# Ledger of designs, part 52: VH-VL binders against q8ixk2r445to577

Target 1, 133 residues: q8ixk2r445to577
Amino acid sequence: FFGMLQNKGLTDYCFDYNPPDENQIVGHQVILYLCHGMGQNQFFEYTSQKEIRYNTHQPEGCIAVEAGMDTLIMHLCEETAPENQKFILQEDGSLFHEQSKKCVQAARKESSDSFVPLLRDCTNSDHQKWFFK
Short names: E, the ipSAE of ESMFold2; O, the ipSAE of OpenDDE; V2, 0.75 times the mean of E and O plus 0.25 times the DockQ between their complexes.

## First folded at step 3 (VH-VL)

Design b39 (framework fv_axatilimab; at its last look DockQ between E and O 0.09; V2 from the best seeds 0.00; counts 0 for: pae E 5.8 > 2, placed apart)
Fold by ESMFold2, look of step 4:
Structure b39 (fold): chain C 133 residues (1-133), chain A 120 residues (1-120), chain B 107 residues (1-107)
Amino acid sequence: as target 1 above (133 residues)
Amino acid sequence: EVTLKESGPALVKPTQTLTLTCTFSGFSLSTYGMGVGWIRQPPGKALEWLANIYWNDDKYYNPSLKNRLTISKDTSKNQVVLTMTNMDPVDTATYYCARTRYGDYYFDYWGQGTMVTVSS
Amino acid sequence: DIQMTQSPSSLSASVGDRVTITCRASQDISKYLAWYQQKPGKAPKLLIYAASTLQSGVPSRFSGSGSGTDYTLTISSLQPEDFATYYCQQYYSYPYTFGGGTKVEIK
């Protein structure tokens, strides 16, 4: 799949990658932002290797979760997807991270109107449901 | 309650180095994603972004000024320091520190500002 | 660098009037736009981010809209406390840049 990865519960919010310096795409957090489809910040590819790939930039970035963390961080893609970069988009819309055995949830930062995707224990919440547009 | 306050000299001579300290409360730069930036405003003019520093010690500078600016933090003291070298009368401005966040590069809480005049 | 052009540079309006301020970016900024209010002698105050999202505690008479290169701040019913200069700021691309400001005078 290729497009904007949208949350079902937090309507009108999509995965977004907006690093502070466009020449440094590795090591920054993926966020949620209003879906708009303009520019290159909201387009991701879900690959047969179960990667969520930011491929509008060279070198290509792949979403990962570092050990012991709950945040989604941009890493460089590898020819064979590492375990921390594998996500299963389930039939019910849940986005499951194989290595941690947790689901991606739309979350609001404490004392903030900003939103981010975070790993949480899997539930049936619409805030853990995702689809490509 | 989030607060920030700028401190430093009000008067600097041309060629000298300006050092400004931002002291803040109500948040910490140990918190993932948090950042502090510096913005200046010449009298009667528009705002100009100078630099940001983030919780992970990443630093970003306005490219037009990057060789003159240094930003650093002391997380345990809730302080951020901006140093600007080779001051010139055109650098006369009110200098603000403000809170920002990774991914949200707007500034949601601002200090009161400190006026810095550069003159002989 | 992305240049931000505000229009008008100044305006006068009566209490109760609808006020519209525009901000044009030199390239598509994909709604990465904030609006600030600055009263004389004071620091800027964030009003709106993401082009249209109202910051907590900001009165509902303020609203933002726009996409691409063209953005608008609207005050639906001007109040005496709204006398200020308003700035837009893009945060799409480094370095982050501000518009030249729009001074709103109550008359």
Scores: ipSAE 0.050, ipTM 0.711, lowest interface PAE 5.8, mean pLDDT 89
Fold by ESMFold2-Fast, scan of step 3:
Structure b39 (fold): chain C 133 residues (1-133), chain A 120 residues (1-120), chain B 107 residues (1-107)
Amino acid sequence: as target 1 above (133 residues)
Amino acid sequence: EVTLKESGPALVKPTQTLTLTCTFSGFSLSTYGMGVGWIRQPPGKALEWLANIYWNDDKYYNPSLKNRLTISKDTSKNQVVLTMTNMDPVDTATYYCARTRYGDYYFDYWGQGTMVTVSS
Amino acid sequence: DIQMTQSPSSLSASVGDRVTITCRASQDISKYLAWYQQKPGKAPKLLIYAASTLQSGVPSRFSGSGSGTDYTLTISSLQPEDFATYYCQQYYSYPYTFGGGTKVEIK
């Protein structure tokens, strides 16, 4: 699977990553932004190793969640994917983070209309359903 | 089991400052993303959100009341305190504290509420 | 601020009836909506969040639906313990706002 990773409940928003510095691709939070259909910062690849890869820049980035946190951040991809970088895209559209046993949810950033993907207990909410477009 | 309980004065005179304490158990404000909010309800009227405080000490206030409200927490005591200045009879209401979470700004567990009457 | 309008403000119903309550937001809230039940003298209880997700422990006769600006709470077969006031709440945009409430009374 590859393309723009769109939310079922927050229907006009896609995974988005735009590092401020091309030489520093890691350490920043993945956000949700209006889907523009152009790929670029919204183009992701779901791999057979259960990684969500951002490969529009080199070196390639992989989405990760650090222990004890709920935010999705960009890390460098490893030759062998660590557990914190593994997500299972389930048949119902849930994006299940194996290490934490939680699901990725589209959520509003506090006091603004900006949106971010966050780790939350799994529910049948449309805000936890994702698909590649 | 999650429980919250409000405490504070039942009667407040006009122009005084109201201080309410929320004491809770079954969760901690040291947990990433966790928050506690305050909501009030005048007799026979709708619910009105007042303020939220989160694990990282971020604070958010209803803009219509922001200049009167202060929210603070003591994580080690499992307490959240709301202060409201310049009380007026129109502020007579049942005041609730409730659990919320960053990203999920609904309230899943509520205290029983404490009635505050503002009267001379 | 996002205004939440509930209709009707009150309704009379009998045990076994299907009850429908509507909540309309002044702008698209993308299913960031919760429903609460409040019995006289008691605190509100969360029933539904994300427009249609049932809170744990809430009976399956309660259901939520809707998208955009229009949302509905349905009780498929009203029980004696369901006579209460129901409130919707949007959590799409700060400040968080509640509807005016719908009182479900005994017919």
Scores: ipSAE 0.683, ipTM 0.906, lowest interface PAE 1.5, mean pLDDT 91
Fold by OpenDDE, look of step 4:
Structure b39 (fold): chain C 133 residues (1-133), chain A 120 residues (1-120), chain B 107 residues (1-107)
Amino acid sequence: as target 1 above (133 residues)
Amino acid sequence: EVTLKESGPALVKPTQTLTLTCTFSGFSLSTYGMGVGWIRQPPGKALEWLANIYWNDDKYYNPSLKNRLTISKDTSKNQVVLTMTNMDPVDTATYYCARTRYGDYYFDYWGQGTMVTVSS
Amino acid sequence: DIQMTQSPSSLSASVGDRVTITCRASQDISKYLAWYQQKPGKAPKLLIYAASTLQSGVPSRFSGSGSGTDYTLTISSLQPEDFATYYCQQYYSYPYTFGGGTKVEIK
């Protein structure tokens, strides 16, 4: 699967990554932004290694969750996907993070118009349902 | 088990400052994402959100009351304190503290509430 | 600020009845909506969050639905312990706001 990764509950919002430096694509937080399909900021790929790749740049980036955190951060992809980069996109649309055993949820930042994907206990919430478009 | 309990004066005079303390257990404000909020309810009326404080000491206030409210925490004591200045009879209400979480700004556990009457 | 309008303000029902309460937001809140139950002299109790997710320990006869600006709390078969006041709350934007409440009374 590839393309825009869109949330069901937070209508018209997609995974978005815009690193400040094109030559340094890792270390920043993945956010949610209105789906626009323009440029490369919203193009992701779900791979057979259960990675969510940001592969529009070289080297390729893979979404990871750092220890003790609930935010999605861009890391470099590896030949063998590390445990903190493994996700299961299930048929029901849930995006499950294997290491934390939590689901990715669309959430709003406090007192802002910004949204971010966060790890939360898995529920049947549409905010935890995602699809490629 | 998560529990919260409000404490403070039951009676406050007009223009005085109200100080309420929320003492909680079963969770910690040292935990990433954790928060505590205050909500009040005048007798027979609806609920009104007042303020939230989070693990990282971020504070948010109802804009309609922002200039009167101060929220603080003592993580080591599992306490959150709310102060409200220049109290008026219209501020008579049951005041609740409740647990919340960054990104999920509903309240899943509540204290029993403490009734505060503002009267001369 | 986002205004939350509940309807009806009160209703009378009997045990076993299907009860529906509506909450309308002044703007799209993208299912960032919670429902609470409050009994006299008690604190509110969380029933539903994210518009349709049942809080742990809450009976399955409670359900939530809706999207955009319109949301509904449904009690499929009203039980004696369900007579109470119910409130919705949006947490889409700051400041967070509650509905005016719906009192469910015995017919």
Scores: ipSAE 0.864, ipTM 0.947, lowest interface PAE 0.6, mean pLDDT 96
ESMFold2 (binder alone), look of step 4: mean pLDDT 94; pTM 0.953

Design b4 (framework fv_axatilimab)
Fold by ESMFold2-Fast, scan of step 3:
Structure b4 (fold): chain C 133 residues (1-133), chain A 120 residues (1-120), chain B 107 residues (1-107)
Amino acid sequence: as target 1 above (133 residues)
Amino acid sequence: EVTLKESGPALVKPTQTLTLTCTFSGFSLSTFGMGVGWIRQPPGKALEWLANIYWNDDKYYNPSLKNRLTISKDTSKNQVVLTMTNMDPVDTATYYCARTRYGDYYFDYWGQGTMVTVSS
Amino acid sequence: DIQMTQSPSSLSASVGDRVTITCRASQDISNYLAWYQQKPGKAPKLLIYAASTLQSGVPSRFSGSGSGTDYTLTISSLQPEDFATYYCQQYYSYPYTFGGGTKVEIK
């Protein structure tokens, strides 16, 4: 699967990675942004290793969740995907983070009109359902 | 209610260092994703972004001015400080601080601005 | 750096007129564009972000459109309080850059 990773509950929002500095592509938070249909910052690949890859730069970035955190952060991809970079895209559209046993949910940023993907207990909410367009 | 206010000297001599403080309320830089930036505007000219600082202490500087700029924060005091070295008359401008967000690098609330004149 | 070019630099219009302001980026900015209004002697005020999303509290006569490199701010029926300079800003890539401004003079 590849393309724009769109939320079923927030139908106009897609995974987006837009670091302020293109020369520092790792360590920044993944956000949700209005889907524009042009790929670029919203183009992701779901791999056979259960990675969500950001392929626009060399070296490639892989979405990860650091221990004890609930935010999705961009890391460097590794030869063998570490557990914190593995997400199971399930038949119902849920995106299950194996290491934490939580689901990725579209959530509002505190004190902001913007949305971010965060790890939450799995609730089968439409805000926890994702699909590639 | 989000408010920001700039403070610092109104007059600076050439070659001196400018220090500006932004004091804010209605939000915290301990909040995930929050940031504060500095933007300046010379009289009659366009806006120019200077620097941003975020909740995690990530710092970004305009490359054209990076060797002159330092941004820091005191989260407990709700303050962000910008320091600019080697001031020149061309740096005469109104300096604004404004709230921004990680991933949403536009500025939604602005301070009133503080005019800094660089003159001998 | 991404260069932002606004046109026109200034315009004059009558109350009730439709006003359009254009902002062109030197490269594709994927809708990462904000519009600001600055009245004389005051700080800028955010009007629009994400190219077309209206900031809370901003009158519905303001709208944004565009994609890729070309973006437009439209005021559907100009009011006296709309006398101001308007700036676009890209936030696709740092350094974040502003357009040169468009001064709207109301007749």
Scores: ipSAE 0.000, ipTM 0.540, lowest interface PAE 14.1, mean pLDDT 86

Design b40 (framework fv_axatilimab; at its last look DockQ between E and O 0.09; V2 from the best seeds 0.00; counts 0 for: pae E 9.4 > 2, placed apart)
Fold by ESMFold2-Fast, scan of step 3:
Structure b40 (fold): chain C 133 residues (1-133), chain A 120 residues (1-120), chain B 107 residues (1-107)
Amino acid sequence: as target 1 above (133 residues)
Amino acid sequence: EVTLKESGPALVKPTQTLTLTCTFSGFSLSTYGMGVGWIRQPPGKALEWLANIYWNDDKYYNPSLKNRLTISKDTSKNQVVLTMTNMDPVDTATYYCARTRYGDYYFDYWGQGTMVTVSS
Amino acid sequence: DIQMTQSPSSLSASVGDRVTITCRASQDISDYLAWYQQKPGKAPKLLIYAASTLQSGVPSRFSGSGSGTDYTLTISSLQPEDFATYYCQQYYSYPYTFGGGTKVEIK
């Protein structure tokens, strides 16, 4: 599947990757922003290897979570997806991160107008439900 | 098990500075995303959030009280300290410390509270 | 700041009754709402977060519902130990704000 990855609870917000330097797209945090429906910085692909790929810019990035952290960071994709880059998009819309055994949740950045996806213990909250548009 | 406990003076005179210490166990502020906040409650009134501090030493204060509040932590001692300057009788309240997380700004475990009375 | 209004301010009910407490935010808070129970002389206890997710160890008779600006805490069958004041809290926007509280008196 591919498209804009939208949150069910925080309606109208999508995964968004907008690195400040076009020549260094790796190492920055993935954020959530109002879905604009135009692809670009909000266009992602969910692969058969359970990766969430950022295909809008080159080189291609894959979303990862470092061990012990809870933020989603853009890494370089690998020929065989490492465990920290694997997310299971389940039937109920939950996005389960295999290595940590946690789910991706929409949350607000403190003292900010922006939102961010974070790893949290899995719940049945709509803030942890995602779908492609 | 998670526990938090507040300590500090029970009586404070107007214009003095209040210093409260929160000592906790069962979790660490070295854990990514972890935080501790302070909330107060005047007798018979609603809860009011004061300040939060996080694992990365980020600090946030209630804007209504920002110029009077300082929050700090000692991660190795499992302690968070709140300082409030220029105390006034209207600041009489039970003061609580509680655990929170970056992104989940509700409070899942609370200390028992410490009553602070401000009077001459 | 987001203002949180609770209603009613107080309520009396019998054991076994269904009790509902309402919390209204001055703007859309997208389910970033928690509910607390506070018994006389004790610290608040978290009951519900994300508007409808029950905290572990909390009895199933407690439930949360709502969306947008309007949220409700329901106790399906009131028990003697449910005598308490209940508070809602929004955590959608800094600074975090609490409702004025609803005191539930049982007889």
Scores: ipSAE 0.717, ipTM 0.911, lowest interface PAE 1.2, mean pLDDT 91
Fold by OpenDDE, look of step 4:
Structure b40 (fold): chain C 133 residues (1-133), chain A 120 residues (1-120), chain B 107 residues (1-107)
Amino acid sequence: as target 1 above (133 residues)
Amino acid sequence: EVTLKESGPALVKPTQTLTLTCTFSGFSLSTYGMGVGWIRQPPGKALEWLANIYWNDDKYYNPSLKNRLTISKDTSKNQVVLTMTNMDPVDTATYYCARTRYGDYYFDYWGQGTMVTVSS
Amino acid sequence: DIQMTQSPSSLSASVGDRVTITCRASQDISDYLAWYQQKPGKAPKLLIYAASTLQSGVPSRFSGSGSGTDYTLTISSLQPEDFATYYCQQYYSYPYTFGGGTKVEIK
């Protein structure tokens, strides 16, 4: 699967990554932004290694969750996907993070009009349902 | 078990400052994402959100009351304090503190509430 | 601010009845909605969050539905302990706002 990764509950919002430096793509937080399909910021790929890759840049980036955190951060992809980069996109649309045993949920940042994907206990909420478009 | 309990004066005179303390257990404001909010309810009326404070000391206020409200925390005591200046009879209400979480701004556990009457 | 309008303000029902309460937001709140139950002299109790997710420990006869601006709380079969006032709350943006409440009374 590849393309825009869109949330069901937070309608018209997609995974978005815009690194400040094209030559340094890791270390920043993945956010949610209105789906526009323009450029490279909203193109992701779900791989057979259960990675969510940001592969429009070299080296390729993979979404990871750092220890003790609930945010999605861009790391470099590895030949063998590390545990903190493994996700399962379920048939019901839930995006399950294997290491934390939590699901990715669309959440609002209180300090702004922006949204971010966060790890939360898995529920049937549409905020935790995702699909590629 | 998560519990919260409000404490403060039951009676406040007009123009005085109200100080309420929320003492909680079963969770900590040192925990990433945790927050505590204040909500009030005039007798027979609907609920009104007042302010939130989070583990990182971020604070948010209802804009309609922002200039009158101050929220603070003492993590070591598991306490959150709300001050409200220039109290008026219209501020008579039951005041609740409740637990919330960054990204999930509903309230899953509530204190029993404390009734505050503003009267001369 | 986002205005939350509940309807009806009150209703009478009997045990076993299907009860439906509606909450309308002044703008799209994208399912960032919670429902609370409040009994006289007690604090509100969280029933549902994210519009349709049942809070742990809440009976399955409670359910939430809706999208955009219109949301519904349903009690499939009203029980004696369900007579109370119910409130919706949006947490799409602050200030977070509550509906005016719906009092469910015994017929």
Scores: ipSAE 0.881, ipTM 0.951, lowest interface PAE 0.6, mean pLDDT 96
Fold by ESMFold2, look of step 4:
Structure b40 (fold): chain C 133 residues (1-133), chain A 120 residues (1-120), chain B 107 residues (1-107)
Amino acid sequence: as target 1 above (133 residues)
Amino acid sequence: EVTLKESGPALVKPTQTLTLTCTFSGFSLSTYGMGVGWIRQPPGKALEWLANIYWNDDKYYNPSLKNRLTISKDTSKNQVVLTMTNMDPVDTATYYCARTRYGDYYFDYWGQGTMVTVSS
Amino acid sequence: DIQMTQSPSSLSASVGDRVTITCRASQDISDYLAWYQQKPGKAPKLLIYAASTLQSGVPSRFSGSGSGTDYTLTISSLQPEDFATYYCQQYYSYPYTFGGGTKVEIK
């Protein structure tokens, strides 16, 4: 799949990657932002290795979750996907993180009107449902 | 309630170093994604972004001023410090600190500002 | 660096008027655009982010529109408390830059 990764429950919000320095893409958090389809920040690829790739830069970035954390952080992609970079996009739209056994949920940032994707215990909430547009 | 307040000298001589402190409450730089930035405004002029610092100690500076700016934080004191070297009369401005967040690089809460005049 | 060109630099209007302020970026900024209101002697106040999303507590007479390089702040029915200077800001890439401002004055 390739396109904007949109949340079902949080209508009109998509995965977005906007690092403070567009030339330093590693180590920053993935966010949710109003879907616009313009520029390069909202286009991701879901690969046969179960990666979510940010393809707008070389070398390519892959979304990861570090052990014990709940935030989605950009790492460099590797030839064989590391365990912490594997997500299963299920038929019901849930996005399951294999290493942590948790699902990606649209969540409000603390003290904010803004949102981020975070790992949470899997439920059937529409805030845990994702699709490519 | 989120508040920020700037403190520092009102008058600085040319070539001196300016040190400004932002003291804030209602949020912490120990919180993932939180940041504080500095913005200045010369009298009657537009706003100019200076620097941001984030919870993880990442620091970003306006490239036109990078060699003159240093930003640091003391999370336990809820303080951020901006140092600007080699002050010149053109640096006369009101200096604001403001809250920002990683990914959302606009500023949702601002201090009242502190006026800094650079003259002999 | 992304240059933000704001127009007009000033305008005069009466209470009840519709006011439109334009902000043009030197390149596509993908709706990474904020609007601020500033009254004399006060700090800026965030009105709108993401080009069109109102900050909590901002009256619905304020709206933002536009895309790509061209953005607009509209006040549908000007109130006495709306006489101020308005600034746009891009946050697509650093340095984060502001427009030159638009002063809205009493006619």
Scores: ipSAE 0.006, ipTM 0.625, lowest interface PAE 9.4, mean pLDDT 88
ESMFold2 (binder alone), look of step 4: mean pLDDT 94; pTM 0.953

